# Miniprotein binders against q56419: the designs that were tried, part 265

Target 1, 326 residues: q56419
Amino acid sequence: MEGRTLEEVQEEVFKRHGVLVPKKELEDLAKALEEAGLLLTEKVEARLKEEEEKLKRERPMRLAGLSYPEGEREARAFLEAFRASYPGEGEEARVLLMPHLEPSRVPEVYGAALAALEKTPPPERIYLVGVAHRPLKEKAAALPVPFQTPFGPALPDLPALQALDALLPFELFNTPLAFREEHSLELPLFFLKGRFPEARVLPLLVARRSPELGEALKVVLRDFPGLLVLAVDLSHVGPRFGDTPLTRTLAEEARRRDLGFLERLAEGEPEAALAFLGANPTRIDGVEVVASLLPLLRERKGKVLAHRLDLEAPTLSAVGAGTLVL
Short names: E, the ipSAE of ESMFold2; O, the ipSAE of OpenDDE; V2, 0.75 times the mean of E and O plus 0.25 times the DockQ between their complexes.

## First folded at step 20 (miniprotein)

Design l8 (at its last look DockQ between E and O 0.93; V2 from the best seeds 0.79)
Fold by OpenDDE base, look of step 20:
Structure l8 (fold): chain B 326 residues (1-326), chain A 105 residues (1-105)
Amino acid sequence: as target 1 above (326 residues)
Amino acid sequence: TEEERRFEWLFKHAREYLREGYESGNPRILRLAIELFKEALEIAKRTGDPEREALVLWYLATAYMDLGDKEEARKYAREALRIAEEKGIERVIAWAEALLRYLED
């Protein structure tokens, strides 16, 4: 009975908060509790509440010293190296699509994003829209707190966030724990904060397509102008992702889908981009983000600056990444 | 069955965490994935499903590779290969052989 209870608690906590509590931790908690099931849940909830309270103050770095340097001087050198990896020149962006994959895998794609940012006047605010890799209580969410970076905290634009919340049919400020370790915001934010140190940020996550989000943002952007950033990756193919090994045919299909998606976005046809993917058999992760932001992407012409299908040879798998400016 | 349901839940979320860990390089997330895979592995062993067992072992090998633990990665990859060869699971044989080629010095 006890094992079933722990599993049920784990599944319930995951469903409610998007957080996996290790079984060992649940076991330790259960041993400390004289009473069964409900008490364990309450104890877990209390601990999660404490973590949520911390996130009301700030979102600390999770990937500093791992994916990027923790120190400011080293972080600046890191940015310059990534910029140098892209030999081209950027274009001014009103909308920037960039990856959230570990930077070392696709340095030139991040370099292309930096090149675009060099040609972009410093925005007052950045709408940073990432992919929720964990469940959200609503289709989308925001965390209205400072995000720590090696360049100092990225401060939230509270007035703009409040304006957005007021226009949505759901509570925007939901599932704070989903932001705690979300790399789809943290990794792009490193590059964005490094380039625009004074810009305020609206950190947004999308779990499922929300047409309401795009419509609301379109209104908010009129009163609160800024740079829109879509932090998304492209195709995920191969055994690592439950697919067949990367073949020439599969790689060609992944590239075709990635580039076909990006090119249609560059032409100002986001609906056509989504339709082109169909059932999305190569698992482009940016679909829900793009589907949510259709009103902001329509009729905007731009340019694909970079694309890479990064091979992980040991697993015969690959991930697509791209940089697009609109 | 309840065991099958639990296995599918574990295996699904383990792969999701593995993906997140792979994409981010976050070792904490990778460790969470490993925990879920290990529990899934025990279920697969108890239920006598060699295909599920071989698959989980291969994913465990990749997770340890992502953590930089080549020794454990090789161990799990070899075990995946052994079971796959014994049971004629051609897909996992190919995947395990490919992984081992890069894990062997």
Scores: ipSAE 0.741, ipTM 0.911, lowest interface PAE 0.7, mean pLDDT 92
Fold by ESMFold2, look of step 20:
Structure l8 (fold): chain B 326 residues (1-326), chain A 105 residues (1-105)
Amino acid sequence: as target 1 above (326 residues)
Amino acid sequence: TEEERRFEWLFKHAREYLREGYESGNPRILRLAIELFKEALEIAKRTGDPEREALVLWYLATAYMDLGDKEEARKYAREALRIAEEKGIERVIAWAEALLRYLED
């Protein structure tokens, strides 16, 4: 990308790799490379390749000491506190929908997920499906490496991941850098690994709906049974999200859409759940995941265990989160 | 123009990263959003667009609040309010006032 401005380089690197390199970093590199007679784009690409190679070996904790404790003892106490935030009983889950929102914002929603896990026989593996917050090269992706947690590494289920890859019309292992900061996997995984320390994991991301993924997963789950987890948030409303200020009316609408969506999923009617949202005016996070996984959600009945629309008065905004067992 | 295209690109992605940082509690992502908002702010100032300037300042204040840096958040929220009041940008007045009630408490 010779002859481009730094802004053009930043944008092209983002388009190609899904990584935003700060402009100051590009400025520093450009100065050093011009002094040495080297190309800026070659240096940026080399650094991204090095990060990618590290992620092909393991995925380190990124949120330890921020969203959850780094030490194992403190992390276990943290899990217990979250379970206590939900005083109810859970229900066995074959499919679990849980949030990926910062846990301290919706403690009883995560607590409800823990209550469901208490009633769930330890699975051999967990299919953890999050929402890609960075561009993927394909509609979906996986990262077949250990994910570090305070409870030890969550090991990948390599045979199941290879079977899934073989069934898809695209390479499943396609965007390692997209996993580097992905909280929609890391935050739920903390809770799942803490409860099921022996389960292997299939860490999956959806960027855009992929009917192919759902069909392939239906086949893989027959041969490699396990717990399917949809790690998604619900409504996003208010100025944080480019919307008008939260009013009582908008909050009621967001709550109604969240619950109507979850309840239709609980009835085994995922197409009806998507249709209910229409143009998705409250920006429920997770529609692309649900649309990808229709074959796994049809006719599967269950129960909504918890919901919160988390209100943030300073920004006149809110985010919804829920726990659903199927 | 190219500056308007660049502003739109910056503002879109900065807001997406702000959402992600808010939802994850990840300061690295919040700082990336801040860098993009700061460049967007420079463009809004150069092009003399007070609505864009006030909006970006509000998002900067929000990002610094998410980082726990109340001093910077207060600084940007006050500037957003000043411009919005001067130019009659009612939505940003309301947004900045809500944010400042929290930050100045």
Scores: ipSAE 0.741, ipTM 0.899, lowest interface PAE 1.2, mean pLDDT 92
ESMFold2 (binder alone), look of step 20: mean pLDDT 89; pTM 0.900

Design l9 (at its last look DockQ between E and O 0.85; V2 from the best seeds 0.79)
Fold by ESMFold2, look of step 20:
Structure l9 (fold): chain B 326 residues (1-326), chain A 105 residues (1-105)
Amino acid sequence: as target 1 above (326 residues)
Amino acid sequence: TEEERRFEWLFKYAREYLREGYESGNPEILRRAIELFKEALEIAKRTGDPEREALVLWYLAVAYLDLGDKEEARKYAREALRIAEKKGIEYVIQWAEQLLRELED
């Protein structure tokens, strides 16, 4: 090979591109490269570049037939089933907090989001802010392309995205590969696009607290009004997440942290919500998003519509999810 | 050491992929996590670290549980338990026994 071990290639590719390619895949590529007389690093870079270029055109569905149906008719029935799992009424939202956890785990929490959308006038655009599960080159990123859904493509709001990019001290369109598998955008988008088929979307990811993103979004929302969606999950507790097994005490603490966080957000006090979490001992994953969006959350009062701490008995682990309308 | 650093790196990101696969329901991500855990397992075996070995085997069991492959999940959980019992790694014993009890259902 290029005088490197497969392990060294794996680590260099991750450092350079933020993609951890399993060694088995590198072995397969190395075998193919030896047959063709090519360098392993050159081929890996070419494949990643090709995937990146495809993502600059559109973002395909990754979870159709897995987390939601592929066909439009089935997808609409799926939405209605989720709405039916929440028997309550929604509230009009200017800001909606909803989960990105696999929908079958928390059906009534997604149902509450749908109930809120029923009370919300169709927006011209949706600012969909998720949590980056892959490293970003900057604190935050966007992908200004159509996101495919069973309800048709969710078209990007290019003027709003360009205005946002112009206001930031970093390139907003910085890490296309991070969007390839990002469920924190895809799962909420399914529900949002199903209810607002004409709305354009700003698909945004936060990796690290970005106060500049919140300030820029406040300016952009003034000129490009729309629905702000925080697509975040709450507590993550138990061995699945590197924690001790769920006990009654840990479950009570996780619920207390989830609800205390949401309630302080509902009072228009996002700084107090963050302070309440402190070191974030139950690993609420909404912290970086909320911390980035403070200017958009201050003094905006609302209501918690739903919450579940979803327990998994085999691992004694749980994930919290909630629906908040501001 | 370099092998310790590489184990920690693989183990960290394998768990992140596992969390992502669990949250998304995406089997491709789960299979990626499995391959990374298998790489970490090889390091734990080479370095003779039974706690790391047992722990990684438990996470492999969880990954196969997420894929719906109960047979593989039981296999890895039993191996994690065997090592943990032999070496007195109490928290892995507890975790593996819980997982195996639930897979009986």
Scores: ipSAE 0.752, ipTM 0.901, lowest interface PAE 1.2, mean pLDDT 92
Fold by OpenDDE base, look of step 20:
Structure l9 (fold): chain B 326 residues (1-326), chain A 105 residues (1-105)
Amino acid sequence: as target 1 above (326 residues)
Amino acid sequence: TEEERRFEWLFKYAREYLREGYESGNPEILRRAIELFKEALEIAKRTGDPEREALVLWYLAVAYLDLGDKEEARKYAREALRIAEKKGIEYVIQWAEQLLRELED
């Protein structure tokens, strides 16, 4: 009986909060509790509330010293190296699509994003829309707190966030724990803060397509203009992701889908981009984000600056990444 | 069955954590993936499903590769290969052999 209860609690907590509590920790808690199930959940929730309270103040770096340097001087050198990896020139962006993959895997794609940012006047605010890799209570969420970076804290635009919340049919400020470790915001934010140190940020996550989000943002952008950033990856193919090994045919298909998606977005046809993917057999990451932001992407013409299908030879797998300016 | 349901849950979320760990480079997330895979492995052993067992072992090898632990990665890849060869699971044989080739210094 106790084992079922612990497993159920673990699943429930994960589904609700996007946090995996180790079974051993649950066992330790259960031993301390006279009553099973509900009490265990309450204790877990109490601990999670403490973590949530910390997130009410700030979101600390999780990937500093791992995916990017922690120190400011080293971080600046890192930015310059990534910029140097892209030999081309950027274009002014009103909308920037960039990856959230570990930067070292696709340096030139991040370099292309930096090139675009060089041609972009410093925005007052950045709408940073990432992919929720963990469950959210609602289709989308925001965390209205400073995000730590090597360049100092990225401060939230509270007025714009409040305006957005007021226009949504659900509570925008939900599932704060989903932001704690979410790399789809942290990695692009490093580059964005490094280039625009004075810009306020709206950190947004999308778990499921929300047409309401795009409509609300369209209204908010009128009163609160800024740069829209879609932090999304493209195809995920191969055994690592539950597919057959990367073949020439599979790689060609992944590239075709990635580029076909990006090109249709560049033409201002986001619905056509989504339709082109169909069932999304190569698992393009950005589908739910794009589907949520259709009103903001329609009729905007732009340019694909970079694309890479990065091979991982040990697993015969690959991940697509791209940079698009609109 | 309850065990099958539990396995599917563990295996699903372990792969999600593995993906997140791969994309972010966060070793803590990779460790969580490993925990879930290990629990899934024990279920696969108890239920006598060699395909699930071999597959989970391969994913464990990948997770340890992501952590930079080539020794543990080789260990799990070899075990995946052993079971796959014994049971004629061709796709796991291929995946494990490839991983082992790339793990050879």
Scores: ipSAE 0.793, ipTM 0.931, lowest interface PAE 0.7, mean pLDDT 91
ESMFold2 (binder alone), look of step 20: mean pLDDT 89; pTM 0.902

Design sc1 (at its last look DockQ between E and O 0.70; V2 from the best seeds 0.00; counts 0 for: pae E 2.2 > 1.5)
Fold by OpenDDE base, look of step 20:
Structure sc1 (fold): chain B 326 residues (1-326), chain A 107 residues (1-107)
Amino acid sequence: as target 1 above (326 residues)
Amino acid sequence: TEEERRFEELFIEASELLSLGSDSGNPEIMRQAIELFKEALEIAKRTGDPEREAAVLATLALAYYELGDSEEARKYAREALRIAEEKGIESVIESARRLLKRLKELG
C-alpha cells in the first residue's frame, strides 16, 4: 500500500467490503486489517479484478434468498404479499420516490410503491437512481449491463445511457465494483422488474450531489422518456448512526424531518425540501439524490403515499422510509 | 497456505456480508457474517496468528455492536484488546478501546 492514504484504503475497504461501521471504527478496522495483511493481498486484488470483469457482462443477484426469494414463483408471491400490506390505492407516477431499506422492515412502504406502479402505464425505460453506499470515482455512476432478478434480467437502455454519458462532464461508466452489492438498486429493481418486465433500466448511483446529472437527465428524458425512480431512505437515527438511543423526542424529530422533506417534494419544491433539512441532523439518505435531480423535481406536484420510521429494537435505532408519487 | 487462503476468503466474505447487512438493515445478513468471522477466528487460533486473531475479534465486536448485542460486543472487544496489547497491535488497540468506550456510554 505504498502511497495510499488511509482514506483511500478506507474507501477501498468500504468499496470492497461496504461495512457500515461508523467511519472512525471503519478506519480503525481498516488499519487493523491492513496491519494484519488482510486487506490488500494479491488474492483480494485478484478476486476484485475477477468480479470487475464479471460486471462487464452482468450484475448478479446478491440479495436473492436473503431479502427476497430467488425463485420466480416465490418472488411473485412475495410481490403480492407486499402489495397486500398497503391497503390504499396508488396514483400514476412520473417520478416515484421509494425506499431501499430491507423490505421486511417497511413492507407497507414498498406496498405503496407497488400500488403506484399499478396505476402507472408500463414505461419503455426506468431511470433508477440509487444511493452509493460505497465511494464512487465520480459524483455519479452507471453500470450498463443486465441486472439479474428472479423475473429475468433487467436489460440496460444502452442508447439512453450513452446519451446521458455524452452530456456529463465526467465519465458516467465508472466504479463498476460499487454496483456489485449496492442494495439501493437491487431491492427497488426487484419490485420494478416484477411489475414492468419489459422495461429497460438505467441503473444510476449518486455518491455526491451532481447538478450536472439532473440537467443531463432532463435533456435525455426528452428523447428517451421513462419513469424516474429515486430509491432513497430517509432519517437514520440512534446509536448505529451516532445518536443516543431512540427517544420520543428523537423519533418526533426524525418524523418531522422525513415528512417535511417529502411534503415539500410533493409540493414541487425540492429546493425548499433541501433547505428545510439544513445540515441534515437526522441523516436523510436521499439528500444527494434529490439535490442532483432538482431540474426533474421542480414544479412537479404529487402525493406522499406512505411513511414509516422503523425501529430496529436491538440497537434502539430507527430508519425512515417513504413512498412519494410525482 | 491453504489455511491462510481460507482465512482470507472467509474474512472477505464476512466483511462483505457485514457491510451489506448493515447498509440494508438486514440483521440476518449480519448474523451470517458473524458465523463466517467465527470460522475465520478458529483458523487464526489454529495457525497461531495473533494479528489475525485480534483483527477478527475486533471485527466480531463491531458486528455484535451493530446487532445491538452489547454483551457479546464487550466480550470480543476486551479479548481483542487483550491480545492486541500483548502483541503491540496499535490499530486493534485503538479500535477496541473506542468500541469499549462507546459501549460504556450506551449503557
Scores: ipSAE 0.545, ipTM 0.806, lowest interface PAE 1.0, mean pLDDT 88
Fold by ESMFold2, look of step 20:
Structure sc1 (fold): chain B 326 residues (1-326), chain A 107 residues (1-107)
Amino acid sequence: as target 1 above (326 residues)
Amino acid sequence: TEEERRFEELFIEASELLSLGSDSGNPEIMRQAIELFKEALEIAKRTGDPEREAAVLATLALAYYELGDSEEARKYAREALRIAEEKGIESVIESARRLLKRLKELG
């Protein structure tokens, strides 16, 4: 905790309690917690240091028994239930966009992803690109260790990860703590590992758009072919995200933005998809990942398999999720 | 002391669960965090630390706000404000007042 400014502490609290919108309440609360000795105490720092050392060996499950079953047999039944929630047919994916929202909220959207994987030849490796919810030291990060799942460990593709690191102008492996609670990798990985138990994984996080990441991945994918997965959510609207209560008009705008974004991606036009969002008024969280990966998305046509804007009735808010194959 | 260490560990675990539940959009995880914050609140009351008590109450208010339970959020925010005004804890006063204003705007 030594040497941190109040602003750095406030930004860290913001990242812990919110990622997509300013929450003014968090700024005031951060000051109160610091004054009460509860924010970045010696005990918190010691705990984080211990967890960081553990993360150099493996990334344990954090959501087992909370978002998905811990036992392998129950986890396979869970996957089958999700596949059944989408009765349609999938399509082979070279690139898959899928959500990281709590799976029980959008079962048919995850089911559509499973339908796509059903049509996809088992890849040797999966490039899993999520959204960082904790601070990264660089624009992007990776964690080259096994990620535990109910289906066994998802092993890292160390040669591909080393090749990627060598091509980047920044250190890729220097923020292991950011992976400790990162649901944007853990939730999609559950589905991916369950369907492709032998595939190795490149677990990647994006904090800020990096054109360098996309160019490097284009080179690495040529030499280490695999499935590219964008694990991103779409619109975030309503009071939980800094808006007024959800109205029909706001919901219609969010759906329009979600579908317009996905459809332009499906036409192989990722720059047009980003331009369509403009200032991103409905807070689609996939923009930084898409902006990083432009070289991998251009001219690649595909299909939107599913979309839901899922209502959070108690908070008068909503989150969009979709499944896109390219 | 042992109770102070228990409070700190409990608050850290609850904060981690609240963040995870909020980020993933899983309200049941957030409710588990709230139960741990309530246990931490009882310890803060027993140890007689008004800054910690007010801070935990403000955190509970925010947690209930994140769940959309405006009645509970107002309840905890007002109790945090009461203690903070009595003891001169300006940061909690500011946090609680902003949250109460936000809750009024929502209805």
Scores: ipSAE 0.562, ipTM 0.821, lowest interface PAE 2.2, mean pLDDT 88
ESMFold2 (binder alone), look of step 20: mean pLDDT 84; pTM 0.823

Design sc2 (at its last look DockQ between E and O 0.06; V2 from the best seeds 0.00; counts 0 for: pae O 4.3 > 1.5, placed apart)
Fold by ESMFold2, look of step 20:
Structure sc2 (fold): chain B 326 residues (1-326), chain A 104 residues (1-104)
Amino acid sequence: as target 1 above (326 residues)
Amino acid sequence: SMEEKIRELAEKLAKLAQELAELAGDGSDPDELKKKLEEFIRVFSELSELDREKDNPEADSWLQMTIELVSEFMDASREGNVEDAVELLMSIAEAAERLAEALD
């Protein structure tokens, strides 16, 4: 019923997303789409099918040279620089919560994760649970192939993955393409593989909460012990995420929500952590992972090692990141 | 109801995203493409303004994914990455459709 002019829509997008979408950008896109010509969508679909087939064999690095160095020597130095960004000592982790935000935005938070890994006996395998940023066919997924890193391939733990799949009421190996660009696995994996080069990996994504995943993982961990990593970010606030522009008040609320959530997890009370967030007004994306993994988090006490709410000034938005050991 | 409004806008957004991806494959008139893009942005803006009142974590997850995918689509568009923009339209159509389904 409400009609709006293009100018009103452009102003609204600016207020909601921190950047005005000028009429010229829409005109340029329309022209570029027309100039790309016939069969553009078929070309994209063919490329995706080809990439899906490649993902059945391995998952290549996509962020080397962008988020971390391509070469092993430089990658090793990068890890040590990040460790140095956190002056504190870590603690042994059976469960580690760490971010997947761009590392240069929160160096001390990744450094805290490295400090925890220094105190953690090398595991046989790592259960790496990230957040899907593309639709999954089911609530969760895995990709049972090597993930390439500058430190060599992170090999999948196929027996543990098969055991997990057998216990779930849905097909675990369901959406290979969702892993193609998934930084919530690639960025944490860089740090984990660098510290535990011999550990196998269970690369898992959660799109929507699955209590069944947590129950199944509790069973699988009995026979296949390892390190559980929740590779999640915290608050997402500001126009990029559907909010008004970031204010001091919104930032303070986001920080309070992040820390309250982490502190309740550190007390071994994941249900209380979820209840504290209620409707999750600051859009902590770790919520779906925590809600899936309750049986593995319940009654595990630990410590928050680091937290940062990182401002993205051009978009007037912010993302929270933290390091928690349990 | 608020939930019905969100469902209707999600359905419209999914349809517009799908139509834009199809038009990109058909060599459509730039003016028609521009009009469709304007409607897509208008529908998205209306959807993003609505607050979810009902406790529905599945719908919340799909809505958050939809919003983030549209943000990525705008980035790809500004960078001139036309193939990525089309791929993102396909993902937006799926996420928005799933949002509408979660509100049935």
Scores: ipSAE 0.707, ipTM 0.887, lowest interface PAE 1.4, mean pLDDT 88
Fold by OpenDDE base, look of step 20:
Structure sc2 (fold): chain B 326 residues (1-326), chain A 104 residues (1-104)
Amino acid sequence: as target 1 above (326 residues)
Amino acid sequence: SMEEKIRELAEKLAKLAQELAELAGDGSDPDELKKKLEEFIRVFSELSELDREKDNPEADSWLQMTIELVSEFMDASREGNVEDAVELLMSIAEAAERLAEALD
């Protein structure tokens, strides 16, 4: 682009805003913008670096006071209310699939997860596998630091995380900034920490299917047994996701795919669950997580405890959520 | 909600971008411009750091566009290209407004 002269800028500003800015003021502005641009870059870089350095120590709560209460007493009341929203009884889980959607949208689905956790002996550690909503440098990542919760910090299982890293063909401890605001870990962790305050956690994110992750975890779980949690949502349909507004037909298709996926997982046939989705036209969120964890899901039979397709009325869109125990 | 926070920040960013463009065009006090730019940077930094729900491709697209435009704005500013910087501020305002709308 041929560098427009200050005179051309002056003319354009005059045309757009009706103000004739003196050339000297434009020069001063140019200098100020130059200085500001440098400051912007330096400040942004410094801030990102600072945030990355903070994430070496702990992951603070981001959704406290928004999605769940910050105070422990209120947080406990929150858990009890969510548990009360599910009228059924849970089952013991070795693998728990639960949502990471905003809790208020699907309270009974989280309630079903809590019901399952009530029947589950306290694990020594929880393998919490979420969905990366930001790009990762690798197919999967972990953050080996305490995650803050209203119930105190969820402490990492460093020995188990190190064992996992040693078995992966890529660096597991990558992209720490992707964890900073990742709700797919934070929201489920609230419920998990509230139920199992002494459990250590392995916070894992999956961006792309990693068969290596599942194979490595299968080995690690032998020496470091624990509860496996898949924090995944199901179908995403409607205008927010590139569809037409939610119709009965679209909702039925979303439910069919959600339930068909969950049922096949409940039968211990995760490959069949993935095959059933094909091109995943309703955009089930958990596909890459399930595809990564196939070795851990095979031959495990379980039960679907809850499912909901929740309408977001302002956007006429809907998101599926489910709770499955294996 | 996170979406509501992103929306609020996007709206704020859009307003700040527009105000900066106006200040840049009106020959405003360099100190005021600097102060406004610092506020813009703070809001942008906060916005850029928030996790996007993968469930809104349109919002994601506009957020990405906003980030790219801010990067271009920074480059133009470093190069002393005031015209391009002002145009980019207007583009940022539009992209941030579109982001906010996509989250409404």
Scores: ipSAE 0.024, ipTM 0.466, lowest interface PAE 4.3, mean pLDDT 87
ESMFold2 (binder alone), look of step 20: mean pLDDT 83; pTM 0.836

